VHH binders against p49116. Designs and how they scored, part 231

Target 1, 238 residues: p49116
Amino acid sequence: EGPLLSDTHVTFKLTMPSPMPEYLNVHYICESASRLLFLSMHWARSIPAFQALGQDCNTSLVRACWNELFTLGLAQCAQVMSLSTILAAIVNHLQNSIQEDKLSGDRIKQVMEHIWKLQEFCNSMAKLDIDGYEYAYLKAIVLFSPDHPGLTSTSQIEKFQEKAQMELQDYVQKTYSEDTYRLARILVRLPALRLMSSNITEELFFTGLIGNVSIDSIIPYILKMETAEYNGQITGAS
Key: E = the ipSAE of ESMFold2; O = the ipSAE of OpenDDE; V2 = 0.75 times the mean of E and O plus 0.25 times the DockQ between their complexes.

## First folded at step 15 (VHH)

Design ll49 (framework vhh_enristomig)
Fold by ESMFold2-Fast, scan of step 15:
Structure ll49 (fold): chain B 238 residues (1-238), chain A 118 residues (1-118)
Amino acid sequence: as target 1 above (238 residues)
Amino acid sequence: EVQLLESGGGEVQPGGSLRLSCAASGFTFDDYAIAWYRQAPGKQREWVSTISWRGDTNYAESVKGRFTISRDNAKNTLYLQMSSLRAEDTAVYYCARSQGTYLPRDYWGQGTLVTVKP
């Protein structure tokens, strides 16, 4: 019976592996990305409405939307991550792979298109100067998305999404009262998140993973993690 | 073939200290995060501490300030320095490997018993 999100859900602080190596490598990128993914799931797991949906629904919901949450997190944390530097390193690696004939041209084209879409999204969010409250509600809107295939409890999820939309509207109208079209400019950015392939996101940011470890296996692991371990891990380096 | 072997467990008095070791083989030790877990009799396995491949450390609240995790990459060995030991620290201690601090653990050691006796 309160707001969907509390002030604690506005705080989203990514701690990067330190120091940044002079030459970026797949281990550094994967560690950075996995920290952001973990922080994103920590954020979702802390929402009372999310907890109320139950474990099975929570897992299905995050599996369906993790790429959207992750991309919003990349945009929000772009400066802390030095995302432009990471993307430049990935592009350099792809250019070298073309010259060495190690990857198919079609795959390289798909990956480059994804990088351009990601850069465009992050630039649009930066240009709009999206604040922490707006990011929190945008993440809530994509988290409580009832339209993914295979979801159950879709009416309850839709109600939480509508609550998120309503609270975002109230916030923007109150905080940016002189900018009557700000909410519309923010909301039209959301469809772009679904144009980004989760498989390509995995390839770009989780290249350091080996064996059968995939985001699909990581999600239930993190969501089922013992609370004390979960909280201790999120605290960061001592 | 990945192997993790714990050692250094034993009996200690309350307030005492022990150093646990985990010897790693069969993989490039420097590239992996490694964690300590413990399991007390009749209880579920509990996370204790993790060290990243970069050396970043995290600790369970119950051991913070008393335990120190460290690694010696030249010796492919993980350590847990335990001080100010309490009866509730009595458990079998396990080391576990992962590809990153927040990623699933894929290999586990056999454990080493620590008993804190009054």
Scores: ipSAE 0.388, ipTM 0.720, lowest interface PAE 3.1, mean pLDDT 88

Design ll5 (framework vhh_enristomig)
Fold by ESMFold2-Fast, scan of step 15:
Formats: structure tokens, C-alpha cells, sequence
Structure ll5 (fold): chain B 238 residues (1-238), chain A 118 residues (1-118)
């Protein structure tokens, strides 16, 4: 049995919509976010272990963890996205909504707390200088989570998660040999991902969506996309 | 009522050119991504090209360099300029709307037939 991830799974290159508007709007933010979500699902689809679980299990896993994958992607791509600028625009919009009394105070507080948690997480990852290999394995650990309700093949999923953890350990110990506690510092960041609300993430980054289009519908659309169409769209996204 | 209406299909010689149009109504055209798909006889529907609300374009590898997607927001119209046409480009061409480049298509046109003579 070979490694869970290959060098091809380390590459995670997001292409942003162009041109960038002078003033950020919901359409630009939503397009940027959906590209990151697509790239995250493309990344997952490319893993042989993920493919081996089968389509139904793949859909259930991604539905359960998309917010964690997306947040890791935000942290990894923070610079290319100018995430700080996007978050500043969102905060400005929320502050104007407070001034105009257009949103409930309780909802605004929840959203502001979510933004603070997101900023804290991204800052923590930046301070740790998480590299591409580490991000790939962290994404694999959250993807292969056996504890979500309704999953089949939970024993196999758990083995893939353990394999991801072992390979991350081997990589960190070899690459950062002088930093004895680096792995522990990285792993204690992961629980924070489950504290961030997927509903609030959807509202912040996918605000441009209307009606029946939701993350829950987007996930099976991308995962069940015909290989030829999928590869064509990936060529444009990369 | 959201409507997408394709036109411009017809018969063309190999190596020829053709421009397809998709007239949109019933929504704010500028806010949506719009894509071209095609379906050849006896085959599954194939994605051809997408243009985002901002004008970013993507193409299927089979049409790259030969087809150009564009939009005229003032006319609420999408175009597909087709050049160097081949027998394998014979298909019914459909336009489809989505809220973003990678988001599900929610409305489809009725299609326009393009026939490239072998």
C-alpha cells in the first residue's frame, strides 16, 4: 500500500475572478468562495482512497465536512484571496446594517463572533507557517472523519484518517526536526474548525445565492459531475 | 418568468464559422453566469463554455482556440462564435444560467441545432 497522498495532492492553486472590482460586492465574494469550494472538492476527488469509498460515501463525507475544508482553504489561500480585504468589506457592511437597524442585534453579534473566530484561526495558521504538505494532511484528517452520522464503511474511513495522521507525523518530524512540539501545536488547531457554523459561513461567503441553490445542492452537483465536464472546468479554474 | 432563447443554428461546411445567440429575459442578466452546452445525437450532454457575470471565460478542451464566448449586457444576450467547425461539432446547442461559474444550472434554453456536413 502506498502513501495516502502524493505530491500532486499538495498543489492547491486558487485562481481568483477577474477583474477585481474597485469595491467588493456579494457577486465577487460568492464567485471567489465557490471557486475555493470547487477546488476543495476537486482536491478530495483526486485522492484514490476517497474514490475507493464510493460515490454515496463521498457525498456524505463532503456534506459533513465542507465547512472545515473550506475554512482550511481560506487559511491556505488567504493571501491570494486578499481574505483580510474581503472580511473588512463584510464587517463594513455589517456595521452599516447596525447603523441602519436592518439586522437583529443578536444575529449581528453571532456573525461578528464567527468572523473573529475565522480571523483567529487564519492568524494561528499563519503564525505557525503551515506549509502545503501540512495543509494537505490536515484536510485529509478532516475529510476522513469516521464519526459523522449515517456513514457506511466507517472502519475504512477511520483507517484512512489514521494513515493521514501517521503520514503528517512522519513529515513534520522529518522536515521540522528541531521543533519537537510543532505537530501538537498544529493538531490542537483542528477542533476550532467544528466550532464554526456552516450556516454562518454560507451567509458570509455565499450571500449571492438565491432560492433553491445551497451548499447542500452544490456538493452533489460537483461530486457527480461527468468526468469530461469536470476536467474542462478544472482547466479553467487552475 | 425566466427565459433563455437560442438562435443562429443551421447547416455549415467543415472549416466554416457560425455565431449562436442566447436571448435572456425575466431576470437581471448582469448578475448571472451563463454557459453553453451541446448534445450530439445519441450522446450525453457536454459542457462547452461558461462566462461569469464579470466576463471571465472558461472553455472545454475540445473547443479551445476555435470557439469564443461573449456577452452583451446592454442587449441581455450571450454569444458563441464558432470557427474551424468539424463534423464532431454537430449537436443541439443549449444555453444555461447559474448564479456562479461552478454553481448548478437552474434554467435551460430549448436549444438550436448546428449541423456540420461530413
Amino acid sequence: as target 1 above (238 residues)
Amino acid sequence: EVQLLESGGGEVQPGGSLRLSCAASGFTFDDYAIAWYRQAPGKQREWVSTISWSGDTQYAESVKGRFTISRDNAKNTLYLQMSSLRAEDTAVYYCARSQGTYLPRDYWGQGTLVTVKP
Scores: ipSAE 0.286, ipTM 0.649, lowest interface PAE 3.5, mean pLDDT 87

Design ll50 (framework vhh_enristomig)
Fold by ESMFold2-Fast, scan of step 15:
Structure ll50 (fold): chain B 238 residues (1-238), chain A 118 residues (1-118)
Amino acid sequence: as target 1 above (238 residues)
Amino acid sequence: EVQLLESGGGEVQPGGSLRLSCAASGFTFDDYAIAWYRQAPGKQREWVSTISWEGDTNYAESVKGRFTISRDNAKNTLYLQMSSLRAEDTAVYYCARSQGTYLPRDYWGQGTLVTVKP
């Protein structure tokens, strides 16, 4: 009963590491990215429908869609992150790697194509002036994707996705009543998220990770975190 | 070889203060987030506080306003200043390393016992 998302699920406030270093480094980028990933998982964990699916389903679902959620988060938080500056620093690092012959040309080409796709996605969202409600529902649509391999409870997940789609439609038609094609323009952006490699996203934004720390280890760590620790970490400053 | 060594534990009366230290070696201290956890006998390990490599701090609600986490990068040492101690603060206190504030902890110290006498 009731809406899938409440007003609390529209709020998505990223707190950046402070102070910003004079020169961007892999450490600052990785910390910033991990904060966005944590915020994205906090957002998902707060949804009653998501909680109702159970821990095992929640872990499988987030493992399947984290790159889509993360990319939507990058677009939503692009200004607060100074994402264009971060991407420019990554490109500069890659160009230096080409000159030093440290990476294959084919790999660099794949990574640069990924950066281009990411920039185009964020630019498209910015040009459409996607608001907080629209981002919340787009995140819900990608979160409740029933079509990932290995998922259980797929009929319930599909029903939550359909509910997200319906609530987004109702919101857009009410709020942007004079723009009859806005919903279509927004929804057609979503397939691009699945064309972006989660491995390349991990390489670009989490390149500061060493040893056995990976996105695959981070996801269950955050989702299994005790509620008090989770809330203390996300609340921050006092 | 990565090592974390806690010290400063002991017996204290309710309302008292105590400062814990965690000496780090075998890695570049400045590049890591470090956290304090505690475990009372027969209970699960509980998160207390985390400090990022940039100095940003987070605290468990139960210790906010009473505990202060800090780091001295020149000495490769983490501190936990505890004030207004209560009987429920009695626990073994552990420091733990991570590559970021929200990332998994990869190395743990051996712990230091804090006993608050009722």
Scores: ipSAE 0.457, ipTM 0.762, lowest interface PAE 2.5, mean pLDDT 88

Design ll51 (framework vhh_enristomig)
Fold by ESMFold2-Fast, scan of step 15:
Structure ll51 (fold): chain B 238 residues (1-238), chain A 118 residues (1-118)
Amino acid sequence: as target 1 above (238 residues)
Amino acid sequence: EVQLLESGGGEVQPGGSLRLSCAASGFTFDDYAIAWYRQAPGKQREWVSTISWSSDTNYAESVKGRFTISRDNAKNTLYLQMSSLRAEDTAVYYCARSQGTYLPRDYWGQGTLVTVKP
């Protein structure tokens, strides 16, 4: 059996909408976020181990972990996205809402705490200088999580997660041989992802969605997208 | 009421050109991504091209370099300029609306037929 991930799974290139508006708006943020979500789903879909679990299991896994994958993607693509600028715009809007009593104080506090946790996570990953291989394996560890409620095939999922952990260990020990504790520093970052609310992530980054379009509708749409459309979208415009 | 209406289809010889239009009404056109799809005889509906609200474009590999998608926000109209047409481009062409480039399509036009034959 070959490795869980190939070199093609290390490539994770986000193309941002252009031009960036002078003042950030919900359309720009939502388009940027949906592009990252699409790229994350494309990444997962391309993994042979993921495909082997079958469509129902694939949908259940992604629904359970999309927020963790998305947050890892935000950290990995923070510079491309100008994430600090997006978050500053959201914070500014939220602070104005406090002064105008448009939202409850408790809700504003929850959202601000989420933003601070997200900034801290992204800053910690940047400080550790996480590379593309490390991000790919961290995403695989998150994706192949057997402990989400309601999952089937949990033994197979656990096997894939353990394979991801083993391959990450091998990579880090070989590539960063002088940094004995690097793997431990990386792995202790992961539990924080589960403490971040998917509902708040959806509110912050997908506020522009209306009607029947929600994360629950987007995930199966992308996962069931025809191969030719899927491939054409991922390569970007010419 | 949201409406999308395609026009511009017809018969053309291989190597020829056609320009399709999709007239939109009943919504703020500027805020939506619009895509072209086609359905050839005996085949499933296939994606052709998408243009975002910010005019970023994506194309199916089979039409890349031959087709150009564009939008005229002042006219609420989407265009598909088709050049170097091939027999395999024969299909009914549909436009479809979405809230973003990678988001589900929520409204579809009725289609316009393009026939490429010698």
Scores: ipSAE 0.391, ipTM 0.733, lowest interface PAE 2.8, mean pLDDT 88

Design ll52 (framework vhh_enristomig; at its last look DockQ between E and O 0.56; V2 from the best seeds 0.00; counts 0 for: pae E 5.0 > 2)
Fold by OpenDDE, look of step 16:
Structure ll52 (fold): chain B 238 residues (1-238), chain A 118 residues (1-118)
Amino acid sequence: as target 1 above (238 residues)
Amino acid sequence: EVQLLESGGGEVQPGGSLRLSCAASGFTFDDYAIAWYRQAPGKQREWVSTISWSGETNYAESVKGRFTISRDNAKNTLYLQMSSLRAEDTAVYYCARSQGTYLPRDYWGQGTLVTVKP
């Protein structure tokens, strides 16, 4: 069998909404996040192995891992997104809510902790200087995780995950031959993704735009989108 | 009540031009992305173009360079200027509302028929 990923899967270019407002508003933040989510899902769709799993399995798989994929995307696109600025804006919006007593103290703590975790994760990835290939393989490993509840074709998913891991290993050995422990160093970051709440991520980045609509309900829509529409949306955003 | 009402459809010769309108009501128009879709006879509905709340536009490859989407927020109206029309552009054209460019369309108009024939 051929490789799981090709060079075409390495490209991950996010286009931010234009124009950038002087003050980052909820619309800008949510639109940016929506674009990242879309890009991430489009990336997944472009993988032949992913396509081979079938629509139902694909939907379940993305529902299970979208937060992790999204977070990896945040890390990868942190500079383009000005993620620190976005997070600061989110915090400012939250402060307004706090002043209006709309959130409990416990909830505030949870949200702030989540923001910290996101920032810390992205910073850690930046420090490791993760390249585009490594991100692609990491996303593949996350995508093809067989340990989520309710998945079908778990054996096949596991096989794909193993393939992703092997290809990553080969790449790292070839590209970073002098750094013997680089593979382990980057893989050890993956558990941090599982500590992040999808619900809080959704609230922070999407609630202002989608209201009461859940990302869970949006995922099938995006995955079923026609290829022409996908391509048109991405290319037109430039 | 949210409403979208398309107009401007009709018959036109190949190479001709037509301007479609979509009148919106019942919601804050400038907060939403609005898109055009079309459905040809015997075919599935396909995406044509979207304009974001900020005015960013994108187009299907099949209409790029020929169609122009625009909006007038003061009039709560979406437009689709179509030029260099082809037979394959024959379809019922729909406008649809979305909270975001990449988010599901939650409201649709009734559609307006465009027929391109000699």
Scores: ipSAE 0.664, ipTM 0.839, lowest interface PAE 0.8, mean pLDDT 92
Fold by ESMFold2, look of step 16:
Structure ll52 (fold): chain B 238 residues (1-238), chain A 118 residues (1-118)
Amino acid sequence: as target 1 above (238 residues)
Amino acid sequence: EVQLLESGGGEVQPGGSLRLSCAASGFTFDDYAIAWYRQAPGKQREWVSTISWSGETNYAESVKGRFTISRDNAKNTLYLQMSSLRAEDTAVYYCARSQGTYLPRDYWGQGTLVTVKP
């Protein structure tokens, strides 16, 4: 009943660590990425439909889609993050790993292909000038995916996804009435998200994590964090 | 070996001030977020404040305007300047390290006791 998302769910403001270092390092990248991850998880937590599914279902949904939400966040925040500069710094570090014989050539190829796919995705979204409402609905479509194994309440999740799709269609039709194909162009970008590897995203953006700490294992912790722990930026923060 | 050693706790009158310190060793202090937590008798440990590796600060609503977190990377030391102390601030205060502001805390100090006298 009522809209799936409200205007409060459109706000998605990422603040970068400041001051920005003269040369980007692994810890700056990891801090920036952790802010985006927190913002994305708490954005999901702020949605009443998400809250209604219960904590175990919430954790399962976010575990299944965190990389896709994170990638949408990267695209949305690419300018404020200076993402192209971050990716260039990562490429430089990979080149150093080759000189030191730390990584196989096959792994380097996989990581470089992932970087290229990420850059292409972000560029395609920027070219289409995706707005904050459209991003919010795309994130909701990705979040409420009933296809993941082990989910409970899959009928309710499917209903929420269909509602997000309908609300996106209505928004695009009303706001971009002169662009008949905008919805179709937006939706054809989504399959690229499923091609993004969680393992490689962790390697690219969370390399400061020591030991066998995966983002999958961290998600319950992030979902339980108090919103006040984030200094200044949470969607739906009223 | 990673170590976090709190100090500066003690007894103080209501309205008084204390400065807590957390001396860090065994890791590159500059690269980590560091936080203060506290635990009053019979209560769960609660978050107080965090400072990122770049110096950005966050505070719990209960301490905003009264507490100031800071770091001295040259001394590998985290500080908490506590002012306008109240009886409710009585607790053991812990510092904790994290690889990022919004990532789990992976090392904890043993704590320092702050008591605000009636």
Scores: ipSAE 0.154, ipTM 0.568, lowest interface PAE 5.0, mean pLDDT 84
Fold by ESMFold2-Fast, scan of step 15:
Structure ll52 (fold): chain B 238 residues (1-238), chain A 118 residues (1-118)
Amino acid sequence: as target 1 above (238 residues)
Amino acid sequence: EVQLLESGGGEVQPGGSLRLSCAASGFTFDDYAIAWYRQAPGKQREWVSTISWSGETNYAESVKGRFTISRDNAKNTLYLQMSSLRAEDTAVYYCARSQGTYLPRDYWGQGTLVTVKP
């Protein structure tokens, strides 16, 4: 009953590692990205509807959509992250890798196309001036995606997604009443998130991870973290 | 090989203070987040505090204002300054390493016992 999201779910405050080094390195980028990933999962975990699905479904759902949530988070926090500076550092690293003959030209082209798609997405969201409520509902829509393979409780997930869509519609129509086509402009941006490779996102932002640490291991670690540790470690909205 | 070694535990009176140390070796200490955990008899291990590679700190609610985590990168050593100790703080204290503040812990020390006398 009640709304899917409360005002507490609109707050999304990322605290960046301090100080920012003069020259960005893979460790700073990885720490920044992991903080955004943690904040995104903290946000998802705080939603009562998400909690109601149960831990096994929750883990499968986040594993399927983490790249979409992360990308929306990048767009929402682009200024706080100085995302353009991070992407420039990544591009510089890639150019140096070409000169050292460490990556094939085809792979570099694939990665550069991914960076271009990411920049285009973030720029489109900025031009639309997406607000905090709109970001919260867009994240809810991608979180409650019933169409990922292997999911259980798909009918319940679909109901939550439909509720997110309806509440977004109500918000936009009330808040931006003079812009009849705003909702349509926002929603047509979402399919692009599915076209961005989670594997390439991991390579770009989580290159500092070594050994057996991967996004697949991070997700269940964060979701299974005890509430006291989870709350104490978050560096953002409390 | 990576090693973490805790020290500084002992017996203390209620309201007293202790400083724990965790000596790190076998890795570039400056690049890692290090955390303190504790485990009381018959209880699950609980998180106490974390310090990032940049020196940012986080604390469990039960220890805020009483414990201070710090690091000395020149000595490859982590510290936990404990004050206003309570009987509930009696536990084996462990340090643990992670590649980032919110990332899984991959190496653990063997622990040091802190006993707050009734």
Scores: ipSAE 0.557, ipTM 0.802, lowest interface PAE 2.0, mean pLDDT 89
ESMFold2 (binder alone), look of step 16: mean pLDDT 82; pTM 0.829

Design ll53 (framework vhh_enristomig)
Fold by ESMFold2-Fast, scan of step 15:
Structure ll53 (fold): chain B 238 residues (1-238), chain A 118 residues (1-118)
Amino acid sequence: as target 1 above (238 residues)
Amino acid sequence: EVQLLESGGGEVQPGGSLRLSCAASGFTFDDYAIAWYRQAPGKQREWVSTISWSGTTNYAESVKGRFTISRDNAKNTLYLQMSSLRAEDTAVYYCARSQGTYLPRDYWGQGTLVTVKP
């Protein structure tokens, strides 16, 4: 039938509250991250194919892939968020902690490795100059992943993923006709998203900074949020 | 023991004004986002407005230009200034707290009734 995504689904606009402070502000980071997660989840919910899978399947699918969607969102919105500045400041603090105290050195190293992987991913996407259409289809490919454990309707999910891949291919061939290897360069970036720890992402952007809210409570809240409230929160905040 | 206590509700005629208050206690008020919601008889609860810890405000389209949310951190109090009231604004108004603007609401007030009658 028609295309998997419409022009409405290609649009992905993130607005940040207030200017970034000179030093890291936990409230700024948490609100920025939760706003991006909010936007990502509501983007997914707006896709007719996603709605067609049913509520139970939808929740399981998002639970399985939220970290990959969130990381793609960080890459796409890195400039708006001043993400490189946030990550550089976190790295500096972690390096000073290593120099001063050896306790929890293994944990610090795990977090540092995660930050390095995130920076490398975002830098590679920036160097490839991924456009908004390409980001939309990459997010759709990640969203409609049939191979996560515990999923139902895996054949239908696979069909939607294949449709996303075909539509991305058609777009890239028409828009970047002189770069015959562009699609391959883009797609080979995706497996790296599954190597990033969702627990460390949660700690870095959500749980570790806010103290008492978990991603398991955030996802159902966002997915069930009424569309008018979502639109008011996103478009009114600038 | 977190508490949110709404007040200021009552009966007004169409076109009138009311100011609602929400008194907060048991937590560091300055660190939280706080929102107004309302529920009309027989209808689902709907979001009205949110104010962040830094004072950034957002409004539902139906109340833009008519309602103003504000906070007084020194008094641990949230306000909703309502003007140009309509019959459709008749509802119980609740304030709700969250760790951030886009995070789940964790505490709710008991509500205050606003009735717009001719």
Scores: ipSAE 0.392, ipTM 0.710, lowest interface PAE 2.4, mean pLDDT 85

Design ll54 (framework vhh_enristomig)
Fold by ESMFold2-Fast, scan of step 15:
Structure ll54 (fold): chain B 238 residues (1-238), chain A 118 residues (1-118)
Amino acid sequence: as target 1 above (238 residues)
Amino acid sequence: EVQLLESGGGEVQPGGSLRLSCAASGFTFDDYAIAWYRQAPGKQREWVSTISWSGYTNYAESVKGRFTISRDNAKNTLYLQMSSLRAEDTAVYYCARSQGTYLPRDYWGQGTLVTVKP
């Protein structure tokens, strides 16, 4: 009926942890990444169409796509996060691990390839100068993906994805009327998100989590968090 | 026997300051994120601030720049330094524990009342 996303869903403001350390470390990186993940899940949870799918479907969708949402968030917030500096710190940590023989050569190669893919993705999004509306709709297209294994309500999810695609098209054609191929250039970037391993993302950004906690285990807890607490913890989400 | 005990509440005039404490016992304090929440009469509970197990902090927009959360791991104690207090800060303040900043709170204190009176 009405639009899939409202102006409130375009606002995506990441506030970095305080205090900032003199030298970057895994704890600061983990807190920064955790904030972005929490902001991304809060963003998804605030969408009326997402709420309409119900708790079980919501959990399944976010479990399937959190890495794609997180990566889009990294690209969108790259300047606020000083992402290039964070990635340099991660590479430095990996170099120290190589020297200490703590990781296999094959694993290090996989992780370095992941970092390269992430940098390429963020650079391509920056070159395209993706705006806040475009990011919101790209996140919606990723969120409402009907093709993940084990999903129920796939017809309804597909309808919401198509609505997101339609509204993105309308926005781009009206706002960037002079750039006939902009939408195609934007959409062709999305398949790259599925080439990035969620396990490697956890290793790079969430190493500071304690108690053998995985992102997959965190998702149901965050999604079941009371709305008032959820909203209160997010700076700039209201 | 996990316990959290808040103290330091009281009456203060607008623009004043208070320091709240939360004494923790029955667990390894250093391994947990601890948060401050508040609840005014007839309103829902509101998150105020969290400090991670590694010491990183975050704050609700309404208190940012006015409140400072800190921890003393040697004393198993959490603090909330409140400055530039306003009438809307009047509430019962609770501390709460979690395994991580964004994980569910599993233990809560009994609360300490802060009243900002003109």
Scores: ipSAE 0.043, ipTM 0.460, lowest interface PAE 6.2, mean pLDDT 86

Design ll55 (framework vhh_enristomig)
Fold by ESMFold2-Fast, scan of step 15:
Structure ll55 (fold): chain B 238 residues (1-238), chain A 118 residues (1-118)
Amino acid sequence: as target 1 above (238 residues)
Amino acid sequence: EVQLLESGGGEVQPGGSLRLSCAASGFTFDDYAIAWYRQAPGKQREWVSTISWSGDYNYAESVKGRFTISRDNAKNTLYLQMSSLRAEDTAVYYCARSQGTYLPRDYWGQGTLVTVKP
């Protein structure tokens, strides 16, 4: 049949909130992060193969992999977000907190280690100069992961993942023909995404949420959104 | 007590204009995104437009170029300027609050009726 992804799935344009505050605060960070999460889910929901799996499977897949998709999105949009500046500020605050609060030292250490892993991942992707097509296929490989607990239709999900892998290989071989080991260097980055805690990602980027607003409530809300509302709310035009 | 109160609805002829208002109280208006939705008789609720706390906005394709969303933070008021109105714009219009543009809505107004007579 036709390709898993079309050229429209390569476009991934994050529009940041404006105006940028004089000092970065939890409102700005949370709005930026929720926009990236929405863009990531909008991207996934536009894939015909994803739609074909059905609503229940779609919700389960995104719940299982949102942190991996989000982290790939952070790497892809690092410059437009000024992510390095955000993370550096957070690291500075965490180091000061360890010195002042001995009781929360273990938790702060876990969060700091997560930030170091995130920085290393984003730096690795930047050094490899991952392009828009490569990011689209890496996101597809992550999205169509058949090995999350509780999934049904795992055979079909695995077939879509294999199709994503094959199409990425074809793209890399044609576009970067002189770099024999590029695909291997790209794919070996993916396991690191699963070592990153979704709970810590939520704490770092979604701290501004009040009450019962959590990633678990946001995902079903976005995925059940009417198609016209879903498409209309995305910033930019494609 | 969080309140959203819509006003400005009424009867208008095709091609006419109306300006809807949503007066907010009981919270720090500046920190929230506010959206307009509408519901026509016998139809599902339809999203119309959203404006973020910073003033970024989006529109449903069906109203793009005809409707303009804006906010006045000093007055804690959200506006929807509607022009070139069509029979299919007939609906009860609601405003809704959210902590972010793409986050769930937590409070809704009571609505204001707009009737476009063919």
Scores: ipSAE 0.453, ipTM 0.765, lowest interface PAE 2.4, mean pLDDT 87

